# VH-VL binders against Thioredoxin-like protein AAED1, chloroplastic, part 18

Target 1, 196 residues: Thioredoxin-like protein AAED1, chloroplastic, of Arabidopsis thaliana (Mouse-ear cress) (q9zuu2)
Amino acid sequence: AITGASSGAGIGKGTADSLDTVKVLDLRGNEIPISDLWKDRKAVVAFARHFGCVLCRKRAAYLAEKKDVMDASGVALVLIGPGSIDQANTFVEQTKFKGEVYADPNHASYEALEFVSGVSVTFTPKAAMKILESYMEGYRQDWKLSFMKDTVERGGWQQGGILVAGPGKDNISYIRKDKEAGDDPPVEEILKACCA
Key: E = the ipSAE of ESMFold2; O = the ipSAE of OpenDDE; V2 = 0.75 times the mean of E and O plus 0.25 times the DockQ between their complexes.

## First folded at step 8 (VH-VL; framework fv_utomilumab)

Design g3 (from c3 with heavy chain E104D S106T; at its last look DockQ between E and O 0.40; V2 from the best seeds 0.00; counts 0 for: pae E 10.2 > 2)
Fold by OpenDDE, look of step 8:
Structure g3 (fold): chain C 196 residues (1-196), chain A 123 residues (1-123), chain B 108 residues (1-108)
Amino acid sequence: as target 1 above (196 residues)
Amino acid sequence: EVQLVQSGAEVKKPGESLRISCKGSGYSFTRYWISWVRQMPGKGLEWMGKIYPGDSYTNYSPSFQGQVTISADKSISTAYLQWSSLKASDTAMYYCARDLWFGDLTDYYFDYWGQGTLVTVSS
Amino acid sequence: SYELTQPPSVSVSPGQTASITCSGDNIGDQYAHWYQQKPGQSPVLVIYQDKNRPSGIPERFSGSNSGNTATLTISGTQAMDEADYYCATYTGFGSLAVFGGGTKLTVL
């Protein structure tokens, strides 16, 4: 399991350097250097545990609700998931997420950013409650996506986080790493980081 | 070759404690869940619980919660199912199975099963 | 608790197609898996993730899953296919595995 800690502003040079080699896939399968996502613009980048995750979908939704604010500030909303391109497309189809979506099937970005991973950080009582709340709010998990080989192969125990970066490849102004599943920051915190 | 080898048949009396074992080989033991499944005589399969040997995280079926303890010793690639006090109703075949849910480079299913351990509890 | 319901028994003649159903609330939203168990033997996975066959499983075995019903289909059923079949899925946010009650397939 990859252990990592909490939220903060900025990342170390080593992490930035690691990200320079990371490529993600757009919905068409084109390889995109991840740093290009915020090279010429500021971006809010949400990293999902997997594309089927109900908590991830809820996160995507509450971020998307603020897309107008982000747009007004010239900030791109981006979601990256660790699944396949097909899973990414399915996610978009199911959620109608209005931001940009990319796949990182090799978890290269997750590793570079040192997001935590583990069974114990996925199946917590708090996470369970948040899942239930999400369901009560109308969100749903796609179990088939959750159990797809691509998700399984790299471990569905991978956690995500939120990054605010750019303009500039090395301009990482905010990083919030999830400590456990459903560890969402207040949306206001994100807006402060990206759009204040 | 992946194998799950379970301990031998047990004959016990009510009130006795018991621990049966399931040893995995031919794969990374810490990367796959091990589930325990009960099958009472002439009955169907009942999922009891599972353990992730990597960190010993466990889940139990509500029906078996508090009734049994699942554990693992990853140093010897062995999972355990134990009772503190057996009942006659515990008489059954017990299977261990490799659970590939979020396993290492695998799909979701029980792809390998132990040969089963017959536990007989009688006065 | 979440339950999977199977018919207790299904009978087919050799060469006919056998269908074994597994019913559960919205099981189609989940992956269903199927296991074969012959007398005195351990269960064997025959279908995983609704429709996939493990290596070594004959092509006559297939599966589908939609709505509230998963189905195991055995085309050209052979005598050797006589066994108990169990469907299974995970529920409870991945914390609970559930088996169906099992179906005895008899090849007449």
Scores: ipSAE 0.024, ipTM 0.630, lowest interface PAE 4.8, mean pLDDT 89
Fold by ESMFold2, look of step 8:
Structure g3 (fold): chain C 196 residues (1-196), chain A 123 residues (1-123), chain B 108 residues (1-108)
Amino acid sequence: as target 1 above (196 residues)
Amino acid sequence: EVQLVQSGAEVKKPGESLRISCKGSGYSFTRYWISWVRQMPGKGLEWMGKIYPGDSYTNYSPSFQGQVTISADKSISTAYLQWSSLKASDTAMYYCARDLWFGDLTDYYFDYWGQGTLVTVSS
Amino acid sequence: SYELTQPPSVSVSPGQTASITCSGDNIGDQYAHWYQQKPGQSPVLVIYQDKNRPSGIPERFSGSNSGNTATLTISGTQAMDEADYYCATYTGFGSLAVFGGGTKLTVL
């Protein structure tokens, strides 16, 4: 369900409890409890809108540019997308993303974290400006990545967010729920949460 | 089975108002766009605009902006096309179609079409 | 505004190959879709996402899309293929759909 969005330190044990039963798929299709992604290390976890989304590809590249800072702090970089493992593998091949990638085809993590979904928050003037800016920076939408009908029928208006968690399954220190498409936090906000 | 059933043919005079409907069934109505397409007598297809019934977000073709109103009532799975004052030039066939459009990806096609509603505007 | 241009008509003999073009700036960067409309009927999707056939569309229908041109190809054209054909695509960063002007295919 969609209950609105928040950014920054709206964090507590209730958020960790919401994820207790959530699983994601690795690139081979194995189910992984989502909390395993940060049980033994801190992780920055980006939740994409879709694997073909230009704004999501820009965010992924933006975070990957800071991977050396994250590595120096012992922090993993993880991306989760709401598509299939085929779409996740295509994303990795096309972008050369250096972090870990997981798929959540049932949107279970998005529902548990209460990320926003809706057309009105996808096509905003700010999102349009961010799309143009992303193109000027050399990022491109993969117009054909979401070729499969089942991906379209699962809804294309999902928003994402960023989570910083771990070490420890219950240790969620930062969550930011995008209010609209292209609602990126400043990198410094994320670096303070993971790596300060 | 996905179906789009449109309201019946209309014969109107210039200056009258009109609302025609398109009822969707056999799928999650709020998760797909509904597009409206005009076909004037002897002419091609013209996309007029679309609505996402989930939150009533609406896009219009520049050629039709301000000339018609597109709306939906998701409680009865119905989309509407409405004129406040008809002109003789509004005489056309009007189709609704399900638009399999996927958000921030610009992949679309109209996989299911209504049967059409003929609107005739004459004195 | 974005425009798709089709030839007004194409004529072929039965059994020949028909090609219907759809010209648009950088249409190869977008998906092209094709609709068939017979007299008095609603349009029917015959090719989606450049080259895919919906269930029930004969294998003689195929499509391609690159550069500024998308093409619908009908091999072994039959009398029942006589119809109007429209290409369509999306523009405006996903906000606007556009149809081509249509092509009347005549099978003589």
Scores: ipSAE 0.006, ipTM 0.510, lowest interface PAE 10.2, mean pLDDT 82
ESMFold2 (binder alone), look of step 8: mean pLDDT 93; pTM 0.950

Design g4 (from c3 with light chain T91D G92S; at its last look DockQ between E and O 0.34; V2 from the best seeds 0.00; counts 0 for: pae E 12.5 > 2)
Fold by OpenDDE, look of step 8:
Structure g4 (fold): chain C 196 residues (1-196), chain A 123 residues (1-123), chain B 108 residues (1-108)
Amino acid sequence: as target 1 above (196 residues)
Amino acid sequence: EVQLVQSGAEVKKPGESLRISCKGSGYSFTRYWISWVRQMPGKGLEWMGKIYPGDSYTNYSPSFQGQVTISADKSISTAYLQWSSLKASDTAMYYCARDLWFGELSDYYFDYWGQGTLVTVSS
Amino acid sequence: SYELTQPPSVSVSPGQTASITCSGDNIGDQYAHWYQQKPGQSPVLVIYQDKNRPSGIPERFSGSNSGNTATLTISGTQAMDEADYYCATYDSFGSLAVFGGGTKLTVL
């Protein structure tokens, strides 16, 4: 398990450098340098734990609700998930997420950003409660999507986070690393970071 | 080759304590869950609980919560199932199994099983 | 607690197709796994994630899962297939593995 702390704003030079080599896949399988996602624009980038995760889907939803605000500010909404292109497409199909979606099957971005991973950070009482709340709110997890072999093999306990970056490859103004599953920041915090 | 080797059969009396073991080999012991499964004589399989040896995180079936303790020593790739005080009703075959784990609160299945440990508790 | 229901027994003639069902509420939304257990032996995984066969498991073993029922199908059933079969799934909310009650398959 990789342990890390949640951070508010900014990343170290080392992290930025690490991101320069990271490629993600668009829904068509094209390799995209991750930094290109915010090279010429500001972007809110949500890193999902996996594409089937109910908490991730809830996160995607509450961010998407603010897409108009982001659009008005010229800010792109991006979701990156660990998994295959197929999983990413399935996610889009199921959630109708209006932002951009990319797959990182090698978890390269997650590693570069040093997101935490582990059983203990996934299975928490708080996480469990949040899952239940999510279900009560109408969100659903795709278990089969979540349980795909590639996700398991690469790390089913991977946590995500939120990044606000750009314009400029090295212009990372906000990073919040999830301490545990369901550790979502208030949406207002994201809006402050991206769109204030 | 992946193997789970369990400790030998036990014959105990009610009230005695017992710890049985399951040693894994041929794989990274800390990256897979180990589950314990009970099978009473002539009965079906009952999941008891599981442990992630990497950090010793444990989950128990409600039916077995507080009745047994699951632990692991990752230094010797061994998982344990223990009773503080055995009952006659604890007489059963006990299997350990390797779990292929999945994501958040996700499914898992048992791809390798130990040979089983027969525990007999009688006066 | 989540429960899986299996028929207690199924009988087939050699060469015929055996079907063993496992019923659970919306089990189709989850993965079902199947285990074979012969007398005096440990369980053996025969199907994982609804339909996948582990290495070494004959192709005559297949699985499906939809709605409220998972099914293990054994085509061209052989005498050696006589065993107890258990379905299993994971109750995510309780973080529990759940086994069905088991089905005794008899090859007549």
Scores: ipSAE 0.029, ipTM 0.633, lowest interface PAE 3.7, mean pLDDT 89
Fold by ESMFold2, look of step 8:
Structure g4 (fold): chain C 196 residues (1-196), chain A 123 residues (1-123), chain B 108 residues (1-108)
Amino acid sequence: as target 1 above (196 residues)
Amino acid sequence: EVQLVQSGAEVKKPGESLRISCKGSGYSFTRYWISWVRQMPGKGLEWMGKIYPGDSYTNYSPSFQGQVTISADKSISTAYLQWSSLKASDTAMYYCARDLWFGELSDYYFDYWGQGTLVTVSS
Amino acid sequence: SYELTQPPSVSVSPGQTASITCSGDNIGDQYAHWYQQKPGQSPVLVIYQDKNRPSGIPERFSGSNSGNTATLTISGTQAMDEADYYCATYDSFGSLAVFGGGTKLTVL
């Protein structure tokens, strides 16, 4: 189900202010202000639980199926994960994700956006079924990434979300905070937010 | 550095209630599980259960389900083990330990241990 | 329900190799961990995830895990290694921890 999703006038003001000092790392290790990701273009920004997560890999693939539509509308596809640039590069190598990938080693964007964290929202029957479905479709958990020190230090209970923003640093038009692991919106909802 | 400091030894009578504590310091208390482990006099280690202080989610060993309550107060970085009515058979050393968590379907192991709390229950 | 079986005791001479076994059905499909407990002290982690040593644990401690048996090996055993050793893993059905019964290592 869709929870925490919103769109309309004024949606991004408080959220944009929360992101003012947040930086993420590109794949080469350069610090990028997160708002630069949508300053000059609209972007769909997916926030992964972590780079080894099978459910996040499935979401990335599902969004990437619509990359041609996003490109035609001048919209970038971006994924942010809570980890090191080495973990981000491993994710790109393993998944061949066609969007841009950034790392947030200290969870700064997740904390600023107040994404959900907790054991009771991570281990649910629904999440377990989604994991099984993902394995049947050929996606796999990367246990090496899952046990790396940076993943351990951040805890495995972090949830993600989806943000649509730009052009313009303060222009956030859609935000959705996952209620639990595997809580995906229909991709058509994202396309209406970015590409209508 | 990481430390787990437990409350002092207790001498109780059967039927009394008791809550013992485990205070964590030197790490992000809400991001790691706390397990409780019993050691009966002259016996081995027995895992009792665990709590994730971030949202108070608990798992109990089937042997201890309904026998004790595990809780936490994250505002003071403290986990608790509680009996509503002690029995003489509850006489033991009780340890808290930090569980290192790696996410869903991840393994658990205890990298830091408290000093132990001796609970003696006798008439 | 899931049980881990250890020998009650193992004796070795100083300098020899001690092997402490931990038997459990398909324990090789799970991670095994080992804890050392000296008299009057709290347990200390000496091996985690089958074979890894925490910082400060001597290289003479090693571990393996396959099939139905995990093994803690102490090479060049010293008098300070005399302690009780416990293996641990989660049970076969979830993330619930299980300890073996413990092995008393005596260094003659």
Scores: ipSAE 0.000, ipTM 0.486, lowest interface PAE 12.5, mean pLDDT 82
ESMFold2 (binder alone), look of step 8: mean pLDDT 91; pTM 0.934

Design g5 (from c3 with heavy chain Y112S, light chain S95Y; at its last look DockQ between E and O 0.14; V2 from the best seeds 0.00; counts 0 for: loop humanness VL .292 < .304, pae E 12.7 > 2, placed apart)
Fold by ESMFold2, look of step 8:
Structure g5 (fold): chain C 196 residues (1-196), chain A 123 residues (1-123), chain B 108 residues (1-108)
Amino acid sequence: as target 1 above (196 residues)
Amino acid sequence: EVQLVQSGAEVKKPGESLRISCKGSGYSFTRYWISWVRQMPGKGLEWMGKIYPGDSYTNYSPSFQGQVTISADKSISTAYLQWSSLKASDTAMYYCARDLWFGELSDYYFDSWGQGTLVTVSS
Amino acid sequence: SYELTQPPSVSVSPGQTASITCSGDNIGDQYAHWYQQKPGQSPVLVIYQDKNRPSGIPERFSGSNSGNTATLTISGTQAMDEADYYCATYTGFGYLAVFGGGTKLTVL
C-alpha cells in the first residue's frame, strides 16, 4: 500500500546506507546522528527547502494538524531544514510548530537522500499557484530568512521531501522526493505510511 | 576548502574550435552556479554567463549570447566554456568563479575564482 | 544595458585613506561587491553586500553604498594594497552581473 520508488532490495535499504554518517543539529547546537531520530520510535520527517519558505511552512502546518493521529500511533513528527540553528529557532517561534525541529546547515541529509535541486524545478507554474494559494490561506514567506547567507550559499534551488522511518536505524518505509517546489503528497498517503 | 582549477593556456588560430575547463572541488558542485568572466589584455572584467550544474540551466550576458557555449559535466564536477570558431578578438584571460546568485532578487558575488586560462588567438 | 562607472585611477600616499567610487543608477537599491586584482593574479573578493569583509581581508577595507554611488574605502593604505579594484552588481530587471571598468590604485 505504501508507494515509493525502489530499484534495489527494498524501499529504504540504499537510502539507509546513504545516511550512515549524516548528522543534524538540535535547537541547542548538539550534533545528532540523523538515524537517532527514528532509532527508538517511528517518525515522520519533513525536509524543508529552507526555513523561510512559505510552501514549507504550509506543509509543516498540514502535518501538524495530524499530530494527534501520529501521537496516538506512537509516531514523532520531525522537521529538518537546511540552515542554522538561529534560522530553525526563528521558524519555531514564528510557526509554533509542535513537532521536533533540526537544522542541517551542511545539507548533508539532502545530499545523502539525493533530493532534487534546480532552477527549473524551483520556479514552475504549479509552484507559483501553490504560493498564491498559501498566501490566500495566510501563510507568508519570511524574506529575511530567505536571503540569509546560508540559504543563498547552500541552495536556494534545493527541494525537500518526506521520510517515514523507524523504529530502527535501517527501517525506512516511505520516502517521497519532491519533484518541484510545492510538490505535496496527499496527507492521507503519509498517514497510511506511518499510522495504518 | 573551495577550489576551482582551470585547464592550461591555449594558443590557437582564427577559425579553430576550443573548449576550456573549470573543475570544482571542496563543495557541492551541483548546487552552486559557475560563472565565466573574460578579461581582455589590459582591460577590465566582463561577465560572460553562468551555469547551474544541477540541471544545466544556463544564462548568458547579451554581449556573449551565441558567441560561446557554457556547459557542465556534473559527474566530474567540471564546467566548460567553448568556441566553435575562434576570432583574434577572443584573445584574453578567462576565469571561472563560483557564483552565489540566489535568483529571488539578487545577491550576486563571486566568492571563489579559478586561476585563469590564457587563450591566445593569432595567425 | 546597466553600466557602472569607476575613476580610472586613484593615487594615495602610504598611511592615507583611499576612496574608490562606483557610480550606477540607483546602485544603493542593490548590493555592491568589490574585487581586488594584482598583476598576473585572479581577482579576490574584498567586500561583499556593500560592507562585509570575507575572512582574511584586513579591517582597513570597508564599503558603503547609497543613492547612486558605492564606495570602497581603504584606511591606512599600504604598498601591498596597490592593485586594480572592480565594483560589481546586477542589472535591476535581470539577474545579469555587471562589473565596473576598474580603478588602478597607486600607492606612492
Scores: ipSAE 0.000, ipTM 0.475, lowest interface PAE 12.7, mean pLDDT 82
Fold by OpenDDE, look of step 8:
Structure g5 (fold): chain C 196 residues (1-196), chain A 123 residues (1-123), chain B 108 residues (1-108)
Amino acid sequence: as target 1 above (196 residues)
Amino acid sequence: EVQLVQSGAEVKKPGESLRISCKGSGYSFTRYWISWVRQMPGKGLEWMGKIYPGDSYTNYSPSFQGQVTISADKSISTAYLQWSSLKASDTAMYYCARDLWFGELSDYYFDSWGQGTLVTVSS
Amino acid sequence: SYELTQPPSVSVSPGQTASITCSGDNIGDQYAHWYQQKPGQSPVLVIYQDKNRPSGIPERFSGSNSGNTATLTISGTQAMDEADYYCATYTGFGYLAVFGGGTKLTVL
């Protein structure tokens, strides 16, 4: 299990250096250095637990609702998931997410960012309630997508987070690591970090 | 080869306590869930609960919540199912099974099963 | 509680195709798994994630899942396929496993 902590500050130089070697895949399968995503622009990067996760989809949605604000500020909205390219495409198809979507099937970015992973941080009463709430709000989990082999290889217990970075590869101004499933920050916190 | 070896048959009286075991081998015991499944004589399979040996996180079926305790000792790759006070109605075959888990809020299936432990509770 | 419903019994002649259904609310949105149990033996996984066969399971075993029904299909049924078959899925957001009531397949 990978342990990490939630913080609203930046990341250490070591983490930044680790990210320099990380590549993600765009929807067409092109390898993209992750740091290029915020090299020449500021970006809000949401890391999903997996592409089928209802909580992740809710997160994507509430971020997308603020895309106009982000756009006005020249900030890119990016979502990275740990699944395959196909899963990423399916996610886009299903959610119509307007931001950029990338796949990290090797979880390299998750490891570099030291997001937490574990059963105990996934199956919590609070998480369960948030899941229920998300359903009540109309969000749905794609069970088939969630249970694909790509997700299984990592165990599916990987948590995500939110990163605000750029312009500049080493300019990471905000990182929030999820402590448990559904540990979403207020959207205002993200906006303050990216767009204030 | 993945193997789950369960403890032997038990003959008990009502009111007695019992702990049966399931030892895993041939795989990383701490990385897979272990489920317990009850099968009463001539009846179907009933999922009782599961444990993740890595951190001993447990889930129970509502029907079995408070009725049994599932635990694990990862140092010896063993999962346990125990009763504090047996009832005649606890007479059944009990299986342990390894769960292959998938994703958050995951589904999982049982790819390996123990041979079963027959528990007979009678006066 | 979430329930999976199976026919209590299915009969087929050797060489025929057997179909065993498992009905549950929106089971098609979840993965269904199938287990074979012969008398006096432990259950054996024969289909996982709706349609996948574990190693060692004959190709005549297949599965599908859509809507409210998962189906185990055994083509060219053989005498050795006579057994109880159980479908299973997880519900409660992955916290609970549920078995169907089981289907006795008889090969006539």
Scores: ipSAE 0.026, ipTM 0.632, lowest interface PAE 3.6, mean pLDDT 89
ESMFold2 (binder alone), look of step 8: mean pLDDT 92; pTM 0.947

Design g6 (from c3 with heavy chain D107L Y112S; at its last look DockQ between E and O 0.66; V2 from the best seeds 0.00; counts 0 for: pae E 10.4 > 2, SAP .501 > .496)
Fold by ESMFold2, look of step 8:
Parts: sequence; C-alpha cells; structure tokens
Structure g6 (fold): chain C 196 residues (1-196), chain A 123 residues (1-123), chain B 108 residues (1-108)
Amino acid sequence: as target 1 above (196 residues)
Amino acid sequence: EVQLVQSGAEVKKPGESLRISCKGSGYSFTRYWISWVRQMPGKGLEWMGKIYPGDSYTNYSPSFQGQVTISADKSISTAYLQWSSLKASDTAMYYCARDLWFGELSLYYFDSWGQGTLVTVSS
Amino acid sequence: SYELTQPPSVSVSPGQTASITCSGDNIGDQYAHWYQQKPGQSPVLVIYQDKNRPSGIPERFSGSNSGNTATLTISGTQAMDEADYYCATYTGFGSLAVFGGGTKLTVL
C-alpha cells in the first residue's frame, strides 16, 4: 500500500484523477483546485503534517534554501498544510516562508494522495532525534497551533510528503510519501526531480 | 453522548492478577487515546499511561513503566489496565479518560472520564 | 521530573472571587487544563487550553496562563463550587501528562 518515491512519465495520471475534485484555500480564503497550483508551471509541493509542527517548519526552511535554484528553473515552491487559513497565516507570519502557502482543512489532498497515517509512525526514535536536532538549530514548535481542537480532531497522526508536478494538471512526475514524522529526502533528490 | 463505562469494584489479595476495563461509546473509539489515572486514598491524580486503540501504540509514565499493562480491544471498544501481581500499595481508585492527541503532542485534555474502578488489595 | 505546584487549600466566602494557582517552569509556553473533582465523583474538565470553557461550565470560571503560572479564577463563588481542583499539562516533548497536587476549595 505504501511505496517509496516514484518518478517517470505517466505515473501521475491515476494520481491526478484522484485529485480532480480536491480544492485547497489560499491565504485569503479563496478555493483553488489543487491542480491549478501546477497547471501552468512546475511546482515542488510540500505537504506538512500540520502548521505548528517543528519538523515541518524545518523541512520548509530547507526547501526554501533552494528557492533561488527553483526560481531559476521556473519552478514554484508550494506548501500545503492541514488546517484553517488562520493557521496558515500564522505559519507564514512566524516562519517568513518564501514559497506559496495553502490550507487544506478537510485533509482532502492527503486522502487523495493516500499519505501515511498513524501514531506509531509519528512517535519514532528517529522523529524524537530530529525534533531535538531541530530545536538545537533554532526551530520551535508552535504548541498552541499544534493543539487547536479542529487540528487534533481531524488528523494529528497524519504524515505528509513531497510532490513534483506540472506544467499541466495531469503531469505528476514525482511523489514521496513520508514513512514517519521527519522522513526528509535529500534535497538533491527533489532538485533532480524538479530542476535538473 | 460520549460515555466511558468501567468495570466494577475489585477486592483482591496481594499476588493476584487483575484486569479492569473501560468501554467507550458515543464516539469513534479508535481515533482517541484512552488514558489511565490513579488516585490513591486521600491523594491526588496520577497519570499512568495511555493507548491509541487505532494501532495499539502505548505510552507509560516512567513511574508506572513495567508496573502495569495497558491494552485495548478495538472490536469491542474496550481498553484495559492489568496487573500480573497486585501489591497492597495498588489499593486505589482507577479512572480511564478520553484523551485528545495531536501529532507528536497530546493536549492531555481529558474531556470525558469513566466513573472509576475501586481496587482494594488486602490480605 | 517536571512538577506542578498548587496551594493545598483555598477558602472563600460565597460571592467572593477564588484564585487557584498552578506553578510550573515555563508553563505559559504550554497549554494548561483544569479539572474539578467533588467528593466521591470523577474529575470534570472545567477549563481547557488555558482559558476555554467546555459546554455546561458557568461563565464565572475563567483561566489564564503566562510565564511560570497558570491561574483558575472563579468569580462569584457558590457553595456548589466546593471541590478539589487539579491543573494539568505535559512534559517530555508532549509525551507525558503531569497533574498538579490539587487544591481543596472550601466555600464557607
């Protein structure tokens, strides 16, 4: 059921069909078909576990370090998080993330992409070590965002992933589903998929 | 209506085994943690540990690690607290509580509590 | 070994304002919750996430949390508010729950 990173022509067609009706919210609350995010340009799309997660904030930062490379290749950097537009705006305010940010309060994109879910993949020794390392590097969990009732009730055990897609709604060329919290690929793998 | 119904009071002797239960109803049992809380006679509340029935992941207070076993049977929406060998010092009231959890962190926001199970261990 | 310290007892007259404190290092960086326990009964959540009231809890119950202290405040205290009150939070990167020692509120 759960597979590693996938690439190659045509693999995104079945996945793209799963996303046909999925919408996300921009920071102003407008509904956007998720495929619009890559219909006219290639995008690297990071799916966070939630907007308060320290590991997701670290991932956002390491992707943002490569934004100049992505821009030079005409590739957008996008982050999608489960939660409200208020939570998404708080994330942007706190992190100064340079990419685009969208909210998926119903987890519709996560369901369609079949990202991993479960407590045992959230609390692992690797995740604990990466949390400690992230704190030593200056990243911080937003405890109150993490504990909002709607966030907790809808998917606190949800994992994320990384998608490279576009141009074109059906053109999904890379997908990586996190196996556990903090399961980051080498950034070079992402750059090869988007930009090289 | 969310309800947690615990098994009845127990009177035991030291060295005996015991399993008490907590049955959840009125909500999706597998999507919420169940915590166990001890209250010794005349004392305060002590968190013992919790289980996520969806995948049986457990987490114990260091003070109770190895002292009790927490388990669940999701097919009957029931969590359990178990001793292999009771001691007189296990005499206490035991509560189960529905515990909200999110990602790496739990709010420990116990919005629903069982009625309690009194365990008396005396020779 | 994270500890939450509460006064053992607080006494008020009916109609007075009761304040129950919960001291813990940097507790203002975390959520605090409050539970009421009447004699012979299970605990009941009265304040969650520092300041929010569950349905059915009177508006006279309020909470705050900053710095090293969370506070439960009961304005216009009534005889029915007589109970033990426990604060709670978490430690170990959110993996462990902690209760305060409890405060007996007496309404004379």
Scores: ipSAE 0.006, ipTM 0.515, lowest interface PAE 10.4, mean pLDDT 82
Fold by OpenDDE, look of step 8:
Structure g6 (fold): chain C 196 residues (1-196), chain A 123 residues (1-123), chain B 108 residues (1-108)
Amino acid sequence: as target 1 above (196 residues)
Amino acid sequence: EVQLVQSGAEVKKPGESLRISCKGSGYSFTRYWISWVRQMPGKGLEWMGKIYPGDSYTNYSPSFQGQVTISADKSISTAYLQWSSLKASDTAMYYCARDLWFGELSLYYFDSWGQGTLVTVSS
Amino acid sequence: SYELTQPPSVSVSPGQTASITCSGDNIGDQYAHWYQQKPGQSPVLVIYQDKNRPSGIPERFSGSNSGNTATLTISGTQAMDEADYYCATYTGFGSLAVFGGGTKLTVL
């Protein structure tokens, strides 16, 4: 079983260096060095398990609720998912997420950040309960999106996390790696990291 | 090419233990679920359970929970189905199948099947 | 327990369209998969995720899923299509796979 979660005020040089080679795709299909996302600005970057994930969508939503606070602080809200550009666009269309959305179909950023992956961290009683709660709260998973070939081929066991970085490519001030699906930190923790 | 090769037919008596195998090749064995499916003579398919070889996570059908053990040895890309004590009612064809999984709430389908292992349990 | 119900048998003449149904509570909100099994052979996936055909499966095979019923459709049915067909889905957050009872398709 692969499990792990950590919260920290930074990442090692090795991780930072790894990120320097990572590119993500914007909604138009342009390759963007991931570090450029926080090169000249501070950014809250949420890494989704996949674009159809109900828990990911819930996370996106509660972060988006604080976008005004982030904006006031000059902090960008960014979501990165491991799916295709089309999936990313669909996500935006469906959720109306107001932050920036990028696709990382190769999971390069996830690998660089060493987010955990595994069945045991996806299928937990706690995760199941969180899923149910999310549904009760009105969130929904897009199953069709979740079951697209690229998602299947790249894996559905990938966990995400939250990064606060910038300004400056190497200025990573916060990283939280999810221990399991739905392992959302309190939004206040994120705000403290980005906007305090 | 994805292949699942199962162990040969077994003839056993009630009370005996048995382990049958399913060897995968042509793909990353650790990244796909392996399910076991029972088919009693002249009957339909019954899902028994599954294992993720990467971490040996298992799920069982309630009907088969405690009745069988599913395991895997990823070093040799092999999944196992075993009984501690066979019953005559265990007489059936047993298939292993590779599962393609999807999403957070893993749903999967069986895109590749083994050739089946016939298990006959009789006095 | 969750159950999928299939007709035990369906008969069609060559060239006609065969429809095999699979009924389950809100199966339309899930994905249905279909397997073909010929005598003495292992099952073969013919439709996955309601409507997708694996490589090598003829275009005459199609699927749909809505409400409480998933349907496998075989247009221009051929003699070689005579087989048992099983629908399947997963429940319990993916922890439980369920097969239908199977349908014997006879090509007259």
Scores: ipSAE 0.023, ipTM 0.612, lowest interface PAE 4.5, mean pLDDT 89
ESMFold2 (binder alone), look of step 8: mean pLDDT 92; pTM 0.947

